# VH-VL binders against q9vpl3: the designs that were tried, part 459

Target 1, 224 residues: q9vpl3
Amino acid sequence: RGKINIQRPKAPHYERARVVAVTQPKYPELPKAKSCFKTRAERTQQQQENPYNEIIAREVRNWLDHSRLVAFFHLSSITADDIFRVRVQLHKQNLHLKSYGSKIIEQAVKNTRYEAIVPLFHSNHCIVFSPDPEKTAALLRIVRRVPQMVLLGGIVEETMLSRNQLVAYAQMPGLHAVQAQLVQTLSQAPGHLIQQLQAHQNSFVQVLDVHAKNQMNEETPKST
Key: E = the ipSAE of ESMFold2; O = the ipSAE of OpenDDE; V2 = 0.75 times the mean of E and O plus 0.25 times the DockQ between their complexes.

## First folded at step 17 (VH-VL)

Design B109 (framework fv_cemiplimab; at its last look DockQ between E and O 0.45; V2 from the best seeds 0.74)
Fold by ESMFold2, look of step 17:
Structure B109 (fold): chain C 224 residues (1-224), chain A 122 residues (1-122), chain B 107 residues (1-107)
Amino acid sequence: as target 1 above (224 residues)
Amino acid sequence: EVQLLESGGVLVQPGGSLRLSCAASGFTFNNYAMTWVRQAPGKGLEWVSSISWSGSNTYFADSVKGRFTISRDNSKNTLYLQMNSLKGEDTAVYYCARDRFDSDYGLYMDVWGQGTLVTVSS
Amino acid sequence: DIQMTQSPSSLSASVGDSITITCRASQGISSYLNWYQQKPGKAPNLLIYGAKSLQSGVPSRFSGSGSGTDFTLTIRTLQPEDFATYYCQQGYEYPRTFGPGTVVDFR
């Protein structure tokens, strides 16, 4: 039973930390003489928050060290059975559905380039991690059938992408093909470069408009 | 066929420097964090250093902090270990390994190279 | 740092025997315990990750058990190719640490 439950934050580490905190005596086991002068509230808060929060924050950092793709979703009311089924379906594609409290995310990304993501975790949410950014299309295909998961944006290759940018990324050819096409375009005359980028963008907009057609009743009309 | 091939191990004087390389093939190198593990002759395994998929985060054993650096070139599918201020205790076979993480299983090394011998001796 | 111990340090066994190797962590590591096999002159290879999960291509005679601080590797129906050194390793935190190894010799 290695599957992640629907709870926020991640239940195995979070639930163990909560159990320890609930079962601990109010008197913290501080070894230093200076700590004898601290209040019980300071000792309890300090011990309960630091040890177990850091364990879970480390898990988030490990995910970030191993994930080229990170996608953020708002999570509406959903049954435990439905989110579990989605988690299993994602896992088959090497996509890992998780949820963490905003305080844990803040601690995990403190002093990193990712500090800007913390506000996304103030509401009910989930995160999908994957080592393979080519799985972005599979992610969006699976989540398309889950209206309770609303894409907010993501991180691809350490670059933060908006919702629309991530959707556009999923429609593009592989990263290497895009890089090769860009290099070819840059080596041409300036007029050809502009024309080629505009034609390519129009193709992307057309693909995005087809997706927005199916989502029109849930979201604002997409482009124009 | 997933492969990791270390190279660069030689005899080096104490205080010297050496750069090890690990060439990766048969998989998408960029998708994986990487790790160096060493084994002194007749001894057990010792974790040395790990690096995130992008190279942005690095981790070191206390015995090598400040002396070793780890890097990767994702365009060349190559992992590096720069070893400075070498000591006799650094004598070992150095393995590179493909690193994995999943919150269900933790961190583990699923593919290993053949190793390259570094000898630090007068 | 999390210290890992293994027991026994060595053992002698015959083909067909069932053996167990134990590994203990100095503090709780959840199920984040890995087992590696190393034959003389060769690189280690992963047998078991996450305490119980068998790596692809590893025979089903290998199994892992445990959580928290106490873990076991069991080899049922020992084969000639199983005579090797076995290492446990925690994947819970940095620095990642290995046990001292268990040598399984043919007798």
Scores: ipSAE 0.809, ipTM 0.923, lowest interface PAE 0.7, mean pLDDT 81
Fold by OpenDDE, look of step 17:
Structure B109 (fold): chain C 224 residues (1-224), chain A 122 residues (1-122), chain B 107 residues (1-107)
Amino acid sequence: as target 1 above (224 residues)
Amino acid sequence: EVQLLESGGVLVQPGGSLRLSCAASGFTFNNYAMTWVRQAPGKGLEWVSSISWSGSNTYFADSVKGRFTISRDNSKNTLYLQMNSLKGEDTAVYYCARDRFDSDYGLYMDVWGQGTLVTVSS
Amino acid sequence: DIQMTQSPSSLSASVGDSITITCRASQGISSYLNWYQQKPGKAPNLLIYGAKSLQSGVPSRFSGSGSGTDFTLTIRTLQPEDFATYYCQQGYEYPRTFGPGTVVDFR
């Protein structure tokens, strides 16, 4: 009984071959797996101006028009649940956490003073908006507990600040506190000046008095 | 108390100019965008102009574009509307309003002044 | 520009009645619709923002609903102080546009 060559099976009988040929499911050629790697070029070309991008860009513009504080963060492997938790905490402080694509941001800030922020959005990022720049300290306090949120920088009162500058800003006393301190310092200055002026006058008077007393004592004849 | 007070509404001739002022009190003025809305006698409300918190961005209705200018002085907590080339159709009570924005709610005006009457007549 | 319409233009009602005012946008505006109340000779007051959010200080008898293009303002138990003109306003984009208003008067 000849060893069935499994590698080269004998051609089936003509009739069987016909049936097999007709019954062989023509599997549609699997679409050549478009390599998931759409080349950077292909991703850039199909950027048909999605009407949706304009709508979202409008939203970003509205946030900018209403926000004196804007902070930019990189997100590193943060879960949706963690983001939600942070969002709730920020919202309680009137801080609004948002995430936008780089193209949307680019469209939103095109021909504005904020075009320089576009390079910050090459990876997973989020933005925090607030109408109140005094909330910067609160913002940093909240995000400090979230290691997945890395501060990149921000905009405070239309001024772009680095990470370090934003941290420094948050540590500064509020304008009113500074003003109050200034007023206190200024109010104390005249008192000190008066004291110093009076001190010199008083010392001079004391010296004169001592001199006068010494002269009077010299003029008192020792009545022997 | 949060308050907006408009002023400057007077009788003016067609082609004339007028500047309206809105004084804000009771809140941090520079934290908010601001808006002008007008209402002709016996008519509905019409948006006129809006300005961002910093004044960097301004928006105008087509009916007033090129004739009106919106500005603000945050140091004085005051909003302004400069109206040039006034027409009879510009006759209205002009209201200033505080703007709010949220992605969940959109743009809305939560505080309004009492308005100032501008009359354009020959 | 987004056009806003309201219905009815006017309605008469009695104290204690429940009334509904409708507002329609010419295009989808999501939930970005606001309702204002204006009494004669007075400035408008915000009642509802974002279609359904009640402004602070506004009575709970006021409610808003809707999304997209169709919106409603409902007053469940009309009070004497509720007789006024009501305006809807889209907060979706510039130019901001108002509805023509609905006058609510005494029957």
Scores: ipSAE 0.854, ipTM 0.941, lowest interface PAE 0.6, mean pLDDT 87
ESMFold2 (binder alone), look of step 17: mean pLDDT 95; pTM 0.962

Design B110 (framework fv_cemiplimab; at its last look DockQ between E and O 0.51; V2 from the best seeds 0.74)
Fold by OpenDDE, look of step 17:
Structure B110 (fold): chain C 224 residues (1-224), chain A 122 residues (1-122), chain B 107 residues (1-107)
Amino acid sequence: as target 1 above (224 residues)
Amino acid sequence: EVQLLESGGVLVQPGGSLRLSCAASGFTFNNYAMTWVRQAPGKGLEWVSSISWSGSNTYFADSVKGRFTISRDNSKNTLYLQMNSLKGEDTAVYYCARDRFDSTYGLYMDVWGQGTLVTVSS
Amino acid sequence: DIQMTQSPSSLSASVGDSITITCRASQGISSYLNWYQQKPGKAPNLLIYGARSLQSGVPSRFSGSGSGTDFTLTIRTLQPEDFATYYCQQGYEYPRTFGPGTVVDFR
């Protein structure tokens, strides 16, 4: 009994071959799996023509028009639940946590002074908006508890700040506090100056008095 | 108390110029965008112009574009509307309003001044 | 530009009545609609923002509803001080546009 060559099976009888040929399901060539990896170019092109991007870009512009504080964060493996929790905490402080696509941000800030922020949005990111720059300290306090949120930098009073600068800003006393300190310092300065001026005068007078007394004592004849 | 006070509304001839002022008090002025809205006698409300908190961005109605300029001095807590080439149709009470924005609620005006009357007549 | 319409233009009601004012936008504006009240010779006051949110200090008898293009302001148990003109305003985009207003007067 000849070893059935499984690698080269004998051609079936012509009748069977015909039936098999006719009954072989012509599977439509699987559409060449468009590699799920839409090339970066294809993703970019599809996003450019979406009218929805303009709508969202408008939203970003509105936030910028109403925000004196803007902070940028990288998100590292954060869960939706964690984001929600942080959002609630921030909202209580009138801090608004938002996330936008890089193209949307690019469109929103195109031909504006903020165009330089676009490179910050190449990865998973979020933005915090606030009308009140005094909330910077509160913002940093909240996000410090969230290791998945990494501060990249921000915009305060239309000035772009690095991470370190933003941290330094948050540590500074408020403008009013600084003004108050200045006023206090300035109010104390005249007093010190007067004291110093008077001290020299008083010292001089004392020296003169001592001199005068010594002269008087020398002129008092020792009445033997 | 949060308050806006408009001033500068007077009688002016067609083609004339006028500058309106809005003095803000009771809140941090530079934290907010601001808006001008006008109302012709016996008519409805019409948006005129808006300005961002910093003054970097300005928006105008088509009816006033090229003729009106909006500005602000945050050090003086004052909003301005410079009106040039005035027309009879510009006759209205002009209100200044404080702007608010949220992605959930959109743009809205939560504080209004009492308005100042501008009359353009020959 | 987004066009805003209101209905009715005017209505007469009595104290204690419940009234409804409608506002329509020419295009979808999500929930970005505001309601203002204006009394004669006075500045407008914000009543409702974001279609449904009641401004601080506004009585609970005022309520807003709607999304997209159709919106409603309802005043339950109308009070004497509620006789005024009401305006809707879209907060979706510039230019900002107002409805023509609805006058609520005494029957």
Scores: ipSAE 0.837, ipTM 0.931, lowest interface PAE 0.6, mean pLDDT 88
Fold by ESMFold2, look of step 17:
Structure B110 (fold): chain C 224 residues (1-224), chain A 122 residues (1-122), chain B 107 residues (1-107)
Amino acid sequence: as target 1 above (224 residues)
Amino acid sequence: EVQLLESGGVLVQPGGSLRLSCAASGFTFNNYAMTWVRQAPGKGLEWVSSISWSGSNTYFADSVKGRFTISRDNSKNTLYLQMNSLKGEDTAVYYCARDRFDSTYGLYMDVWGQGTLVTVSS
Amino acid sequence: DIQMTQSPSSLSASVGDSITITCRASQGISSYLNWYQQKPGKAPNLLIYGARSLQSGVPSRFSGSGSGTDFTLTIRTLQPEDFATYYCQQGYEYPRTFGPGTVVDFR
């Protein structure tokens, strides 16, 4: 009698406790697809962002190493066919239309003079890169026919320019890219205060304009 | 006519220093990143160094880090390679190349100079 | 660092032959693979960029393929001027690295 119980481990105690079940309240049927989506989406998002962030940040750094012109646009609702046609038109002019998330841009420009541009990428946007700043006029001409792309400003010759400064730069003749600093100094006195009074809600444009003026003031021709 | 012309390659003793120059013509030099590539006698190609269009970012092969410096003068359309603490293994023909990038194609070198020979004697 | 290998290291071929040179990267490099040709005593010149795009002026008998880690350069109907050394090179990251080269000699 008790011999059989000795020969078999007392594992049935746990099994008998599990099988002894009384009527339990019914739990509502949960949408397993929704629950699985949240769990999978959270894991997939973290995994996808981690491996690809540095690859895409490297791409942005390569664009910056090879682009004298960078232009920033707000992008409103536009069809895939229309944006593709614009991209093709720009590409023919050596203008490269791209879009990157703000985290990627932040990683790419960390500890550089361009950290101030990151807030521009928290909303729907696009960027145009080009090695040739003389293509600024062609860029503005093409985009003028695309009201969904609203110019915010840009970077020319490593100098941040407001919308108005970039438009003025596009009117500069020839290959005098070194003169961008001279045009900026002549145009900025005393435009900083006037821009704030006229555009009290254009905080991003004002931030870029102040940043460009500060970089201009730090660049002195006579310093040794 | 797009052209890159290297100069400055000479015989130098180990531990010595040398500056190479690369003069660009026929294109807007300021629009392009630039690269140095070397080739030891009878050997393959080795990337040495690259520099962004503005000069603000520079990149080096491990074999030359800390010894070589890359720079450019966009007003003179000239790329430079300053080579210090030269070793026998630095003996090579040094090529200047125009660098390109597109997110579709990656980085590539579409125009090359003729090369200049650097010899580091024993 | 990304190591690049090429196969074969050398080959002998006749005018009119079709040849294939293989390049392998030690990790994925997308399609960021370039091919250069170098004739004796001359600087290299770009043949193919981005794995399959022909540089301006390169004859259509040259073609490239591949993505990831495995890439090929194919030369169809070899001409006398094609006897040269061919290098692959990854444009994916720094340090940029070349393969050891493939010497194509006249048989």
Scores: ipSAE 0.796, ipTM 0.921, lowest interface PAE 0.7, mean pLDDT 80
ESMFold2 (binder alone), look of step 17: mean pLDDT 95; pTM 0.962

Design B111 (framework fv_cemiplimab; at its last look DockQ between E and O 0.37; V2 from the best seeds 0.71)
Fold by OpenDDE, look of step 17:
Structure B111 (fold): chain C 224 residues (1-224), chain A 122 residues (1-122), chain B 107 residues (1-107)
Amino acid sequence: as target 1 above (224 residues)
Amino acid sequence: EVQLLESGGVLVQPGGSLRLSCAASGFTFNNYAMTWVRQAPGKGLEWVSSISWSGSNTYFADSVKGRFTISRDNSKNTLYLQMNSLKGEDTAVYYCARDRFDSTYGLYMDVWGQGTLVTVSS
Amino acid sequence: DIQMTQSPSSLSASVGDSITITCRASQSISSYLNWYQQKPGKAPNLLIYGASSLQSGVPSRFSGSGSGTDFTLTIRTLQPEDFATYYCQQGYEYPRTFGPGTVVDFR
């Protein structure tokens, strides 16, 4: 009994071959697996202006119109739960944590002074908005506890600040505190000046008095 | 106390110009966008114009676009509405309002002034 | 532009009554609807923002509901001071638009 060559099966009888040929399911050629790698060009062409993007872009514009503080963060392997926790903490301080796609941001800031922020949104990012720039210190305090949130920079009073500048800003005393300190310093200055001016005058008078006394003592004849 | 006080409403002839002012007190003025809303006598409320906290962005109703200008001086805590080429239809009480925004709630006006009456008549 | 409508235009009620005012938008505005109360000769006051959030200082007898295009303001146990005109306003996009108003007067 000849070993059935499983690798080269004997051709079936012609009748069976006909039946098999007719009954063989013609599977549609699997569309050549369009390489999941849509070329950058294909990704850019299908930018059909999704009405949805406009709606979200409007939201971003509204945030910008109402926010004197905007901070940008990179997110590194952060869980949804962690984000939620941070969001709650920020919200208690009237800080609003949001995440938007790069295209949405681009659309939102197009032809505005904020176009320079677009390159910051090439990866997983989030934005914090606040109407109060005085909350910068609070923001940084909260985010410091979240290593997955990396500060990239921000906008304060329509001025773009680097990470280091934003940290420095947060460390500065509030405007009113600085003003108060200035007033205190200025109020003390006249007193010091007067003291210094008087000190010189007093010293001069003392020197004159000593001179006068010495002259008087020289004129007193030692009555032997 | 948070307060907005409008001023400048007077009688003006058609084609004339008028500048309204809104003085803000009791809050940090430059933290908020601001809005003008008007109400013709016996009519409903009509949005006129809005301005961002910095003044960089302004929005206008079609009815006043090209004729009205909105501005603000944050150092003086004052909002302005410059009205040019005034028409009879511009006769209304003009209110200034403080804007709020949240992605959950949208845009809303939480503080209103008492309004100032502008009358445009020959 | 988003058109806002209100119903009814006017209603008469008695102290202690529960009343409902409806506001409709010409397109979906999500939950971005605000309710204002205006008394004669006075400025409007914010009652409800974001369709259902009660403004600070506003009595709990006021409530708002709805999403999309249909919204409702309910006043439970109407008080004498509640007789006024009520306006809805969409906070979704510019231009900002108001409803025509609903007058609530004494029966």
Scores: ipSAE 0.853, ipTM 0.939, lowest interface PAE 0.6, mean pLDDT 88
Fold by ESMFold2, look of step 17:
Structure B111 (fold): chain C 224 residues (1-224), chain A 122 residues (1-122), chain B 107 residues (1-107)
Amino acid sequence: as target 1 above (224 residues)
Amino acid sequence: EVQLLESGGVLVQPGGSLRLSCAASGFTFNNYAMTWVRQAPGKGLEWVSSISWSGSNTYFADSVKGRFTISRDNSKNTLYLQMNSLKGEDTAVYYCARDRFDSTYGLYMDVWGQGTLVTVSS
Amino acid sequence: DIQMTQSPSSLSASVGDSITITCRASQSISSYLNWYQQKPGKAPNLLIYGASSLQSGVPSRFSGSGSGTDFTLTIRTLQPEDFATYYCQQGYEYPRTFGPGTVVDFR
């Protein structure tokens, strides 16, 4: 309930896990990671505790406010030790492996262009956040060796990309701004790619704005 | 060297407008959310406004909502604060700060500028 | 909105002393509590984030602890450069709020 009482819950599941990490004797790095990555059953149960959903949705919004790269994966059965090793490898590259229930993602992206991502979270999944989209290539190299993580797509610089588009983005050399513009062009129909790059740099910026509006409103794009 | 440099602080009359700038250097500006914090003479720190890395999401203290606007130009590595309908209580040193978030630590400001003084006086 | 308070408002101490500053939030903020140091005429600097994590370059004589609503900054073996004003600040939600500050003066 969004208005259950004046006082907020003091000890949610993830807060207790973080308190454990803070209050434990000095341990190398591990209790935080294990506590922050819950099993599927625990994630489902946590969603049923409605007072905590908005607290966790705020966490997702904060990740989005600070992440130029967001990648979505299907997660097959994997041991806790294996996923921990992957999380450590990703963390070394400023890549942050997280998981959130679909209801929480829905609350977090409400009234944004990202509402279309919610169906991706109805199955077992994980998300990688990073402030640095140049880390996309490093992300894909690391997960290539992890068959349990299957790339579904992502968000780069506020543009939603399919799996193939994200892979193409990671392979492009060059300046960050140029890579972002090229990714926007690739999200359009293939038959116009070269014409648009050669003729209309300013139009490229306008297409991004229309694309974001269409995702939010689910309108038929105007013909150009 | 990571640096933030505020500018634009001057004396203005009540009801006036002013735009502050914050120039960033030594780091990839586009990777970070940004924040404005102010400090009235002889007083404590007050959070004013924050903006996401892209500029798509903005947040304001109640004391400035509707009067201040925050924006950024990622191509120029510059953060802006547009201040309208200025009041005497807006007199302060205004700092820009580089924002960070991690679900382990929460939100925090790890790099600060040296500040620019705004004086609102009749 | 989350109100932050600090105690004491000011204190006098000598080089070599150990001091403790407390910070209280009006509601639980998990461990999302930051400490900043500000010397006269200068900008604030981050000391501690997430209640207990030291920012790069901060001496180990600084330590932070606490969770929920009650937090503590401890400075052991106070040095001349530590005489400053210290602010706590919650990073849990918007609006982000600061404590009123604690002035640490010598003698």
Scores: ipSAE 0.786, ipTM 0.917, lowest interface PAE 0.8, mean pLDDT 81
ESMFold2 (binder alone), look of step 17: mean pLDDT 94; pTM 0.960

